# VHH binders against q9vxt7: the designs that were tried, part 5

Target 1, 187 residues: q9vxt7
Amino acid sequence: MPRPVLLIHGGAGDISDSRIAGKFAGIKQALRSAWGLLSPDNGSGGGSALDAVEAAVRSMELDENFNAGYGSCLNTSGQVELEASLMEGRDLRAGCITLLRDVMHPITVARRLMEKQRHTFLGGAAAQELALATGSERLQPGALVTEGARLTLKEFEDQVAQGKDPFFARTELTDDKPVPKTDPSGE

## First folded at step 23 (VHH)

Design GG1
Fold by OpenDDE, fold request of step 24:
Order: sequence, then C-alpha cells, then structure tokens
Structure GG1 (fold): chain B 187 residues (1-187), chain A 127 residues (1-127)
Amino acid sequence: as target 1 above (187 residues)
Amino acid sequence: QVQLQESGGGLVQPGGSLRLSCAASGFTFSSYWMHWVRQAPGKGLEVVSDISGSGGSTTYADSVKGRFTISRDNAKNTLYLQMNSLKPEDTAVYYCARDKIEYTSGDFWAAYDFDYRGPGTQVTVSS
C-alpha cells in the first residue's frame, strides 16, 4: 500500500502567542486520530482516507484551540454559524455545509451530504434539516460558544467602536475555561 | 544523506524506565518535527510522541501521556524519549522518524509523513 500522508492546517490570522502551543497540540491530536484509522491496530493497514480526514476534523471541532465547532468564531450577533466541507478525490465528490447551528460535528454533516450525491452545498434550514434527519443531535443553544469566542467578539466590537479597521481584529483568543473532555452530542 | 539511528532499547521489567536516543544527521535537525513511533507485534505503526523543531511543542499518544517524555538537543542533533512506568503493552520496536515537511516559523500546520526513520530499537517490557 502507498505510504499515507496526513496534513492539517490549524488556521491563520492574528493568533495570540498563548494559543500557539495548544493549537499545535490540537493539530497533532487530530493527526493522531486520523492516523489511527489509516493504520489500524491489527496491522493490516488500508484504512479509509475519508474516515481519517473526517476524524481529524471532528477532533478539531471539539478542540477550543481552533475557532471551529466548539469555540467557533461568532457572528456579530454572538452566535455560532458552523461551516464544513469535505472532498474526496477517488470519485470527485464534495459536500459543503454553511450556517449550521448547534451541531457538534458539521464535518460529518458535510460528509453525509457528499454521500447523498444530490447537492454539493447546503446552508441554513436545509443544512439543519439534513443534520437532524441523519442523526446529528441538536445541542442546546449557545453550547458551542466559548468565553474565548465571546472575548474575541468583544475585542472586535471594541476596535470597531474605536474606528479601527476590523479586518485586523483577532479571530482567536484564549479561553479561561477548560475544553470539554467528551462530545456533548454523544456522537 | 539523511540518517537516523536509535539506541537505548532493551529488556525491562514492568514499572521500569528506559531512555531512547536517536542520532540524526544529514539534514537541518532543528527545522523538522521529529517523532517516536512504535510497532508492536501484529499491530500497526503507532505515533507515540511528537516534538517541534524548537522543542517548544510536544504531543503524546494517550497511551503514553504522563509516562513518556520526548525531548531533543538540537546542538547534538539528538532526539530522546524518556520512558517511565513501562508496561508490557509498551513492548515494540521503537523508531525515530522525521517529518518530511520542513517547518518554517509562523506556520500552523503539521503532517504525518515519515520519510525517514531509523532501523529501530527493540523495547521489551516483561517480568
């Protein structure tokens, strides 16, 4: 079997120094999660790349070291609007989700969309419907909002109030609260 | 030419400790993430621990957290793995592996692409 390669980018932008270590740890955790699927314990190898990338992103969606999923960057209303996309090269398929709310793993929803092969991109109510209809749990409103995300939004608002160009605002700040150890959706 | 050579393996009783070393040459050691990986009999390759080029970032498999410590001495081009509280399930051939991608400052990405690894060193944990 060909040698597998896993690569993860953990984000860009003006990121505080305090987040650097955690971000890399999160990246490596995601890689580790994915790698386990590509190289199963039975030594047979041959895991699914699709499963691996989904697992990697799911790991990141749980990790506040990233501003997606849990700890997502907030909109101006202080709400999480989730996005995820997945592509696979074997059959040239893709699935994209936007404006999804209160779902732990939008990447999984994106995969489900991709596998249905009806639409490539769904947003809002349609994405929400797909998520719930296919087994995603609807979280309590605000469950994905972290203090770090709130602080990030606050800083953004403050800069705007000062007449500064919000383009330069940070999109990730450190949270004082611990990251959940379990997936609140149960998935 | 890139070379990696592990050492320090051996037979140890459960609860014991070992310190593995990996001598690296043929590349700018400090520019690369380095990894310890292991392969137990009948099992696949497991990534045990990762360390950034500078050594400022380290990660561990859940199975070894709190017991293993990865470190590096870039001046000596050497990678280390301190293994404490060893368990029978830690029995494996341990390899030092280089990440193929050379990291640059400011990057927030990483890969598992082990283009080079040493011949390995056997670690056996048994009573």
Scores: ipSAE 0.621, ipTM 0.821, lowest interface PAE 0.5, mean pLDDT 90
Fold by OpenDDE, last read:
Structure GG1 (fold): chain B 187 residues (1-187), chain A 127 residues (1-127)
Amino acid sequence: as target 1 above (187 residues)
Amino acid sequence: QVQLQESGGGLVQPGGSLRLSCAASGFTFSSYWMHWVRQAPGKGLEVVSDISGSGGSTTYADSVKGRFTISRDNAKNTLYLQMNSLKPEDTAVYYCARDKIEYTSGDFWAAYDFDYRGPGTQVTVSS
């Protein structure tokens, strides 16, 4: 059995100093979650590359530092519109979901789409229908909206009101509790 | 040749403390994320703690948070694990492991690719 390799990228935007530590902690947590399914030495006896990557992304979807599930960046209406995509390298299948609402784990919905092999890309009402029909729980409206996300949107709105170019707007959530800046790479 | 050698294991009572060390050689130690992993009897490999090349970033498994502290001395090419408030469930062989991936500054990513690890040191927590 080949030695497994697990790699996670947590984003490359304008990450605030206060979120650096949390982001890397979240990356490692996602790695640990996935590793349990991927590593042949873990004794769990089950899992696959697909299971591992889904688990990793599910972990990240719970952490607002990754702003792609709970604590997602908001649209201009203050709502969460979720996206996720998954691809496997054996048969080169893919599943893509967009404009999904009030579901905790859009990556799981993307996987379900991929496995059905009917469509590669699904959005809006159709994605919502797939999610619910295949067992995803519908959350209460606004359940995925965090205070951090609201503040980030407010900052954006303020910048627009000031006449600043929205093209250069922030892509990461605003500051959490201030922490000293560190170089996570160790260099 | 990459070499890793753990030391500091032993028998301790519940609530006790141990400090593990790992001597590294054969590579640029400070350029690599280092890890402590452990294997308990009948269980798989668990990643206990991670530390960046500079030591500026550390992470822990939920099972050891608040009790274990990972650190490193790059001048001595040594990795450490301070283990406090030890529990019977901490009983395992503890390994020092190197991540194959050399991280680039400014990137927010990480990997698990343990290409080298030491022979391990036994930690036994028992009354």
Scores: ipSAE 0.594, ipTM 0.813, lowest interface PAE 0.5, mean pLDDT 90
Fold by ESMFold2, last read:
Structure GG1 (fold): chain B 187 residues (1-187), chain A 127 residues (1-127)
Amino acid sequence: as target 1 above (187 residues)
Amino acid sequence: QVQLQESGGGLVQPGGSLRLSCAASGFTFSSYWMHWVRQAPGKGLEVVSDISGSGGSTTYADSVKGRFTISRDNAKNTLYLQMNSLKPEDTAVYYCARDKIEYTSGDFWAAYDFDYRGPGTQVTVSS
């Protein structure tokens, strides 16, 4: 049986120093939640790669340190809108969900789409209907919103109200840190 | 030749303690993340704890936080798991595993790729 490997990337972008430790801990939690589903020590190779990937992403969707599910970024109306996609390599099947609301695990809905429906990409009301019809619970409004996400939206709104370009302002704040820069040649 | 050998398992009463050891040889021990992995009867494998090569970074499964402590002694090439307040659900074979994947501080990714493990040591928690 082939040796299982599971790798998780926690996302790209400008990550604050205060988020680094929490994000790394969340990646390790997702690994622990999922890796055993692939282990060859189960005698049969455990579950499928799809099972492991779904479990890992479900762990991240519960973790406010990631822009996925609970604690993800808010739109300008202060609401969470959910995205997820899944692809398997054996038969190149895929399921893609966009603009889903008030469902804890959009990755599971993406898997249901891939496995049980004739479309690859589904969004909005149709994605919502699929989620509820296939067993997802509709969460109470605001259940996925965290205080951290609210503060991030407020800072964005404050920067816009001050007339600052959000992209330029974030660049300036990053570059203002006092870090001496030298090399042996000085050039 | 890479060798990993666990010891210190046994039968213990609920609430008791055990200290597991893993003797490592055949590689630069301090360069690798090391892990404790357990398999309870009739269950799949569970990664219990992880420790960086220097010993400066540790993580734990929720089921053992506050009760188990992973550590390493790089001068003795030995990995440890101190297990306190043991419960019947901690009954398992415990394996010492080396992670092939090396990543540096500040990486926003991690992987489990266990290329070597020991034969395991049995821990039984029963009255």
Scores: ipSAE 0.544, ipTM 0.804, lowest interface PAE 1.3, mean pLDDT 83
Fold by ESMFold2, fold request of step 24:
Structure GG1 (fold): chain B 187 residues (1-187), chain A 127 residues (1-127)
Amino acid sequence: as target 1 above (187 residues)
Amino acid sequence: QVQLQESGGGLVQPGGSLRLSCAASGFTFSSYWMHWVRQAPGKGLEVVSDISGSGGSTTYADSVKGRFTISRDNAKNTLYLQMNSLKPEDTAVYYCARDKIEYTSGDFWAAYDFDYRGPGTQVTVSS
């Protein structure tokens, strides 16, 4: 039996120096919250790779340092729209959720889709119904919105009002300081 | 050939302090992330703290943050855990673990792959 390994990647793109430490701390928090699930008693329940992956992503969904769940980027109406996906390697089952709202843990809904339903990909009202029917609580509107996400949207809107490129504005709003593009060969 | 040996456990009263040590041998100690992992009675394993090979990066579980301090002395091949303000829920066997996988605190990722751990040292917090 191979020993369990858990690896978490925190996302790609240009990340300001001021955000790197928070993101790394969040990755380590997710590792700590999930790793113990890989080593329970034989035959006692829990300890699956799916349990650990779900727990790790749930930790990131609570962490405003990640664009997932709490603190997600806002759409142009100032609302959080949620996505998550999950795949297991043994039988290549997958669950993909999009356009989910007001649910703290979209990764758990994606797992429920993978395990309990005939569809691989589900969105909108159907995803919402699955979430509620399988035990997710409906959060109050705005519960997943953070001050940081509101400021980012406001800066995007200000850039548009000034005639600037909306894509460029989103890039600058994530860079409180310039962050060099990642170069694994150089440094 | 890799050896990790914990020491410094014992019985303490709530609010007390202990300092755990882990003597390492048989590998280049400074090249590895090291971890303290504990197992409370009837519970699974919990990673309580991590430290980078250089000692420059440390992280802590929320349950111990502000009370425990991980450190290392690479010249002496020794890992430490200073435990202050101990609580009954800190009662556990504490293990020193080596992480096989290398990454830096500036990376976009991290991993746990514990290829060696010691036999553990018992910490009991009871009045």
Scores: ipSAE 0.591, ipTM 0.833, lowest interface PAE 1.1, mean pLDDT 84
Fold by ESMFold2, fold request of step 24:
Structure GG1 (fold): chain B 187 residues (1-187), chain A 127 residues (1-127)
Amino acid sequence: as target 1 above (187 residues)
Amino acid sequence: QVQLQESGGGLVQPGGSLRLSCAASGFTFSSYWMHWVRQAPGKGLEVVSDISGSGGSTTYADSVKGRFTISRDNAKNTLYLQMNSLKPEDTAVYYCARDKIEYTSGDFWAAYDFDYRGPGTQVTVSS
């Protein structure tokens, strides 16, 4: 059998040293959550590469260390807008979702879209209808908003009020979440 | 040339303890995340635990959390796994593995492929 490999790129950009450890811990958790689906046990319960990728991204969507799902950046109205995309290399099928609201796992909605094969890209009300019709739970408004994300939005708004370019404003607070001083994750 | 050599496996009764060691050479040991992975009979590789280069960040599979402790001694280029309260389900070949990708500032990559692993040490837990 082909040797399985799983790789996660957890993001790029300016990130404080205090947040680095949390990001790497989150990446390792996502890797472990997905890896078991690539490692069949006696022919039962195994999974595909798509299953593993979805599991890894679902882990990150629950993890406030990532700009995905819970704790992701807020729009100027203080709300979480969700995006996800998925592509498989075998047949080059893809599913792309944007402007989704109040759903915990947009990556799963993107997979559902890819499997329907009528549209590659879906957004707004249509994406919302797909999510709910195919079994996604509708969360209460604000359920995906964290205190750290609200503080980041306030800093952004303060910088814009001072005349700074909004496209270069920091997307995460440097000390939004305590990180152990003894081990920055970059080692 | 990367070299990893596990030791410390053996036969133990349920509830017993073992300490696994892994001697590392051929690379800057403290610069890499290290892993313990295991392969039970007829199964694929399961990632048991990960540890950062400095030893300050650790993660564990749910099945071993609270019973196993990963550690490292960078002065001795040695990785350890302390295994307590062993169960028959822990029976496996245990491998010491190095992360493939070093941390790059500005980009956060990690991968599981386990090309950089030792030959393994057998742990058998039975009455």
Scores: ipSAE 0.333, ipTM 0.670, lowest interface PAE 2.7, mean pLDDT 81
Fold by ESMFold2, look of step 23:
Structure GG1 (fold): chain B 187 residues (1-187), chain A 127 residues (1-127)
Amino acid sequence: as target 1 above (187 residues)
Amino acid sequence: QVQLQESGGGLVQPGGSLRLSCAASGFTFSSYWMHWVRQAPGKGLEVVSDISGSGGSTTYADSVKGRFTISRDNAKNTLYLQMNSLKPEDTAVYYCARDKIEYTSGDFWAAYDFDYRGPGTQVTVSS
């Protein structure tokens, strides 16, 4: 029987020391949630890998430590806008969802899109219709918003109100741009 | 050649304890994450616990948290699983497994890629 492999990356970016332990725990929980779906005893094929990937991402979408589902970044109106994508390796089919709202598991909607094979990329009202028509629960508005995400938006709004560009406040493309530093990592 | 050999299984009453050992040879033991994986009758594989090469990081399945303790002795090339407060649902064949992937926590990723596994040891919990 083929040897299953599952690898999960928890995201890129500057992560505060206080969040590292939560992210690691969340990655391990996602691995454990998905591992059994790869079992040869289930008669696995390409579908079992899709099942495992969906299960792993659904675990992360419930986990506020990740920018996925619950705890996602907010738009400038203070709302969560959801995105997810999925690709399978056998036939390179893909499904991509954007501008979805009030659905706990956008990865499942992306899979439904891939399996319907009408379009690869779907957003807004059409993605919302697909989600509801194929069984997604509509959450109450704000159910996916966390206090951490609100604080991040407030900081962004404060910077903009002061005339600052928070995307470029201290990192500008100039001839005297600082030299990047190698991260020595002490693990 | 990589060899992993489990021992310490047996029949035990509910509430009892067992300590599993896994003797490792043929590779640099301390360089690899090691895992305990079990298979209950009629069930798929369940990853029970994980431990880093140094022993500094451990994780557990919710079903065993607080009852089982993974440890390793890198000087003896031996992996351990202390199992306390055993329940009938812990009945399974227990395997030690090597994870092929060497990594650090600073990469913010993890994987299960078990390239070697021992023959397993039977644990039976019944009255």
Scores: ipSAE 0.404, ipTM 0.709, lowest interface PAE 1.9, mean pLDDT 81

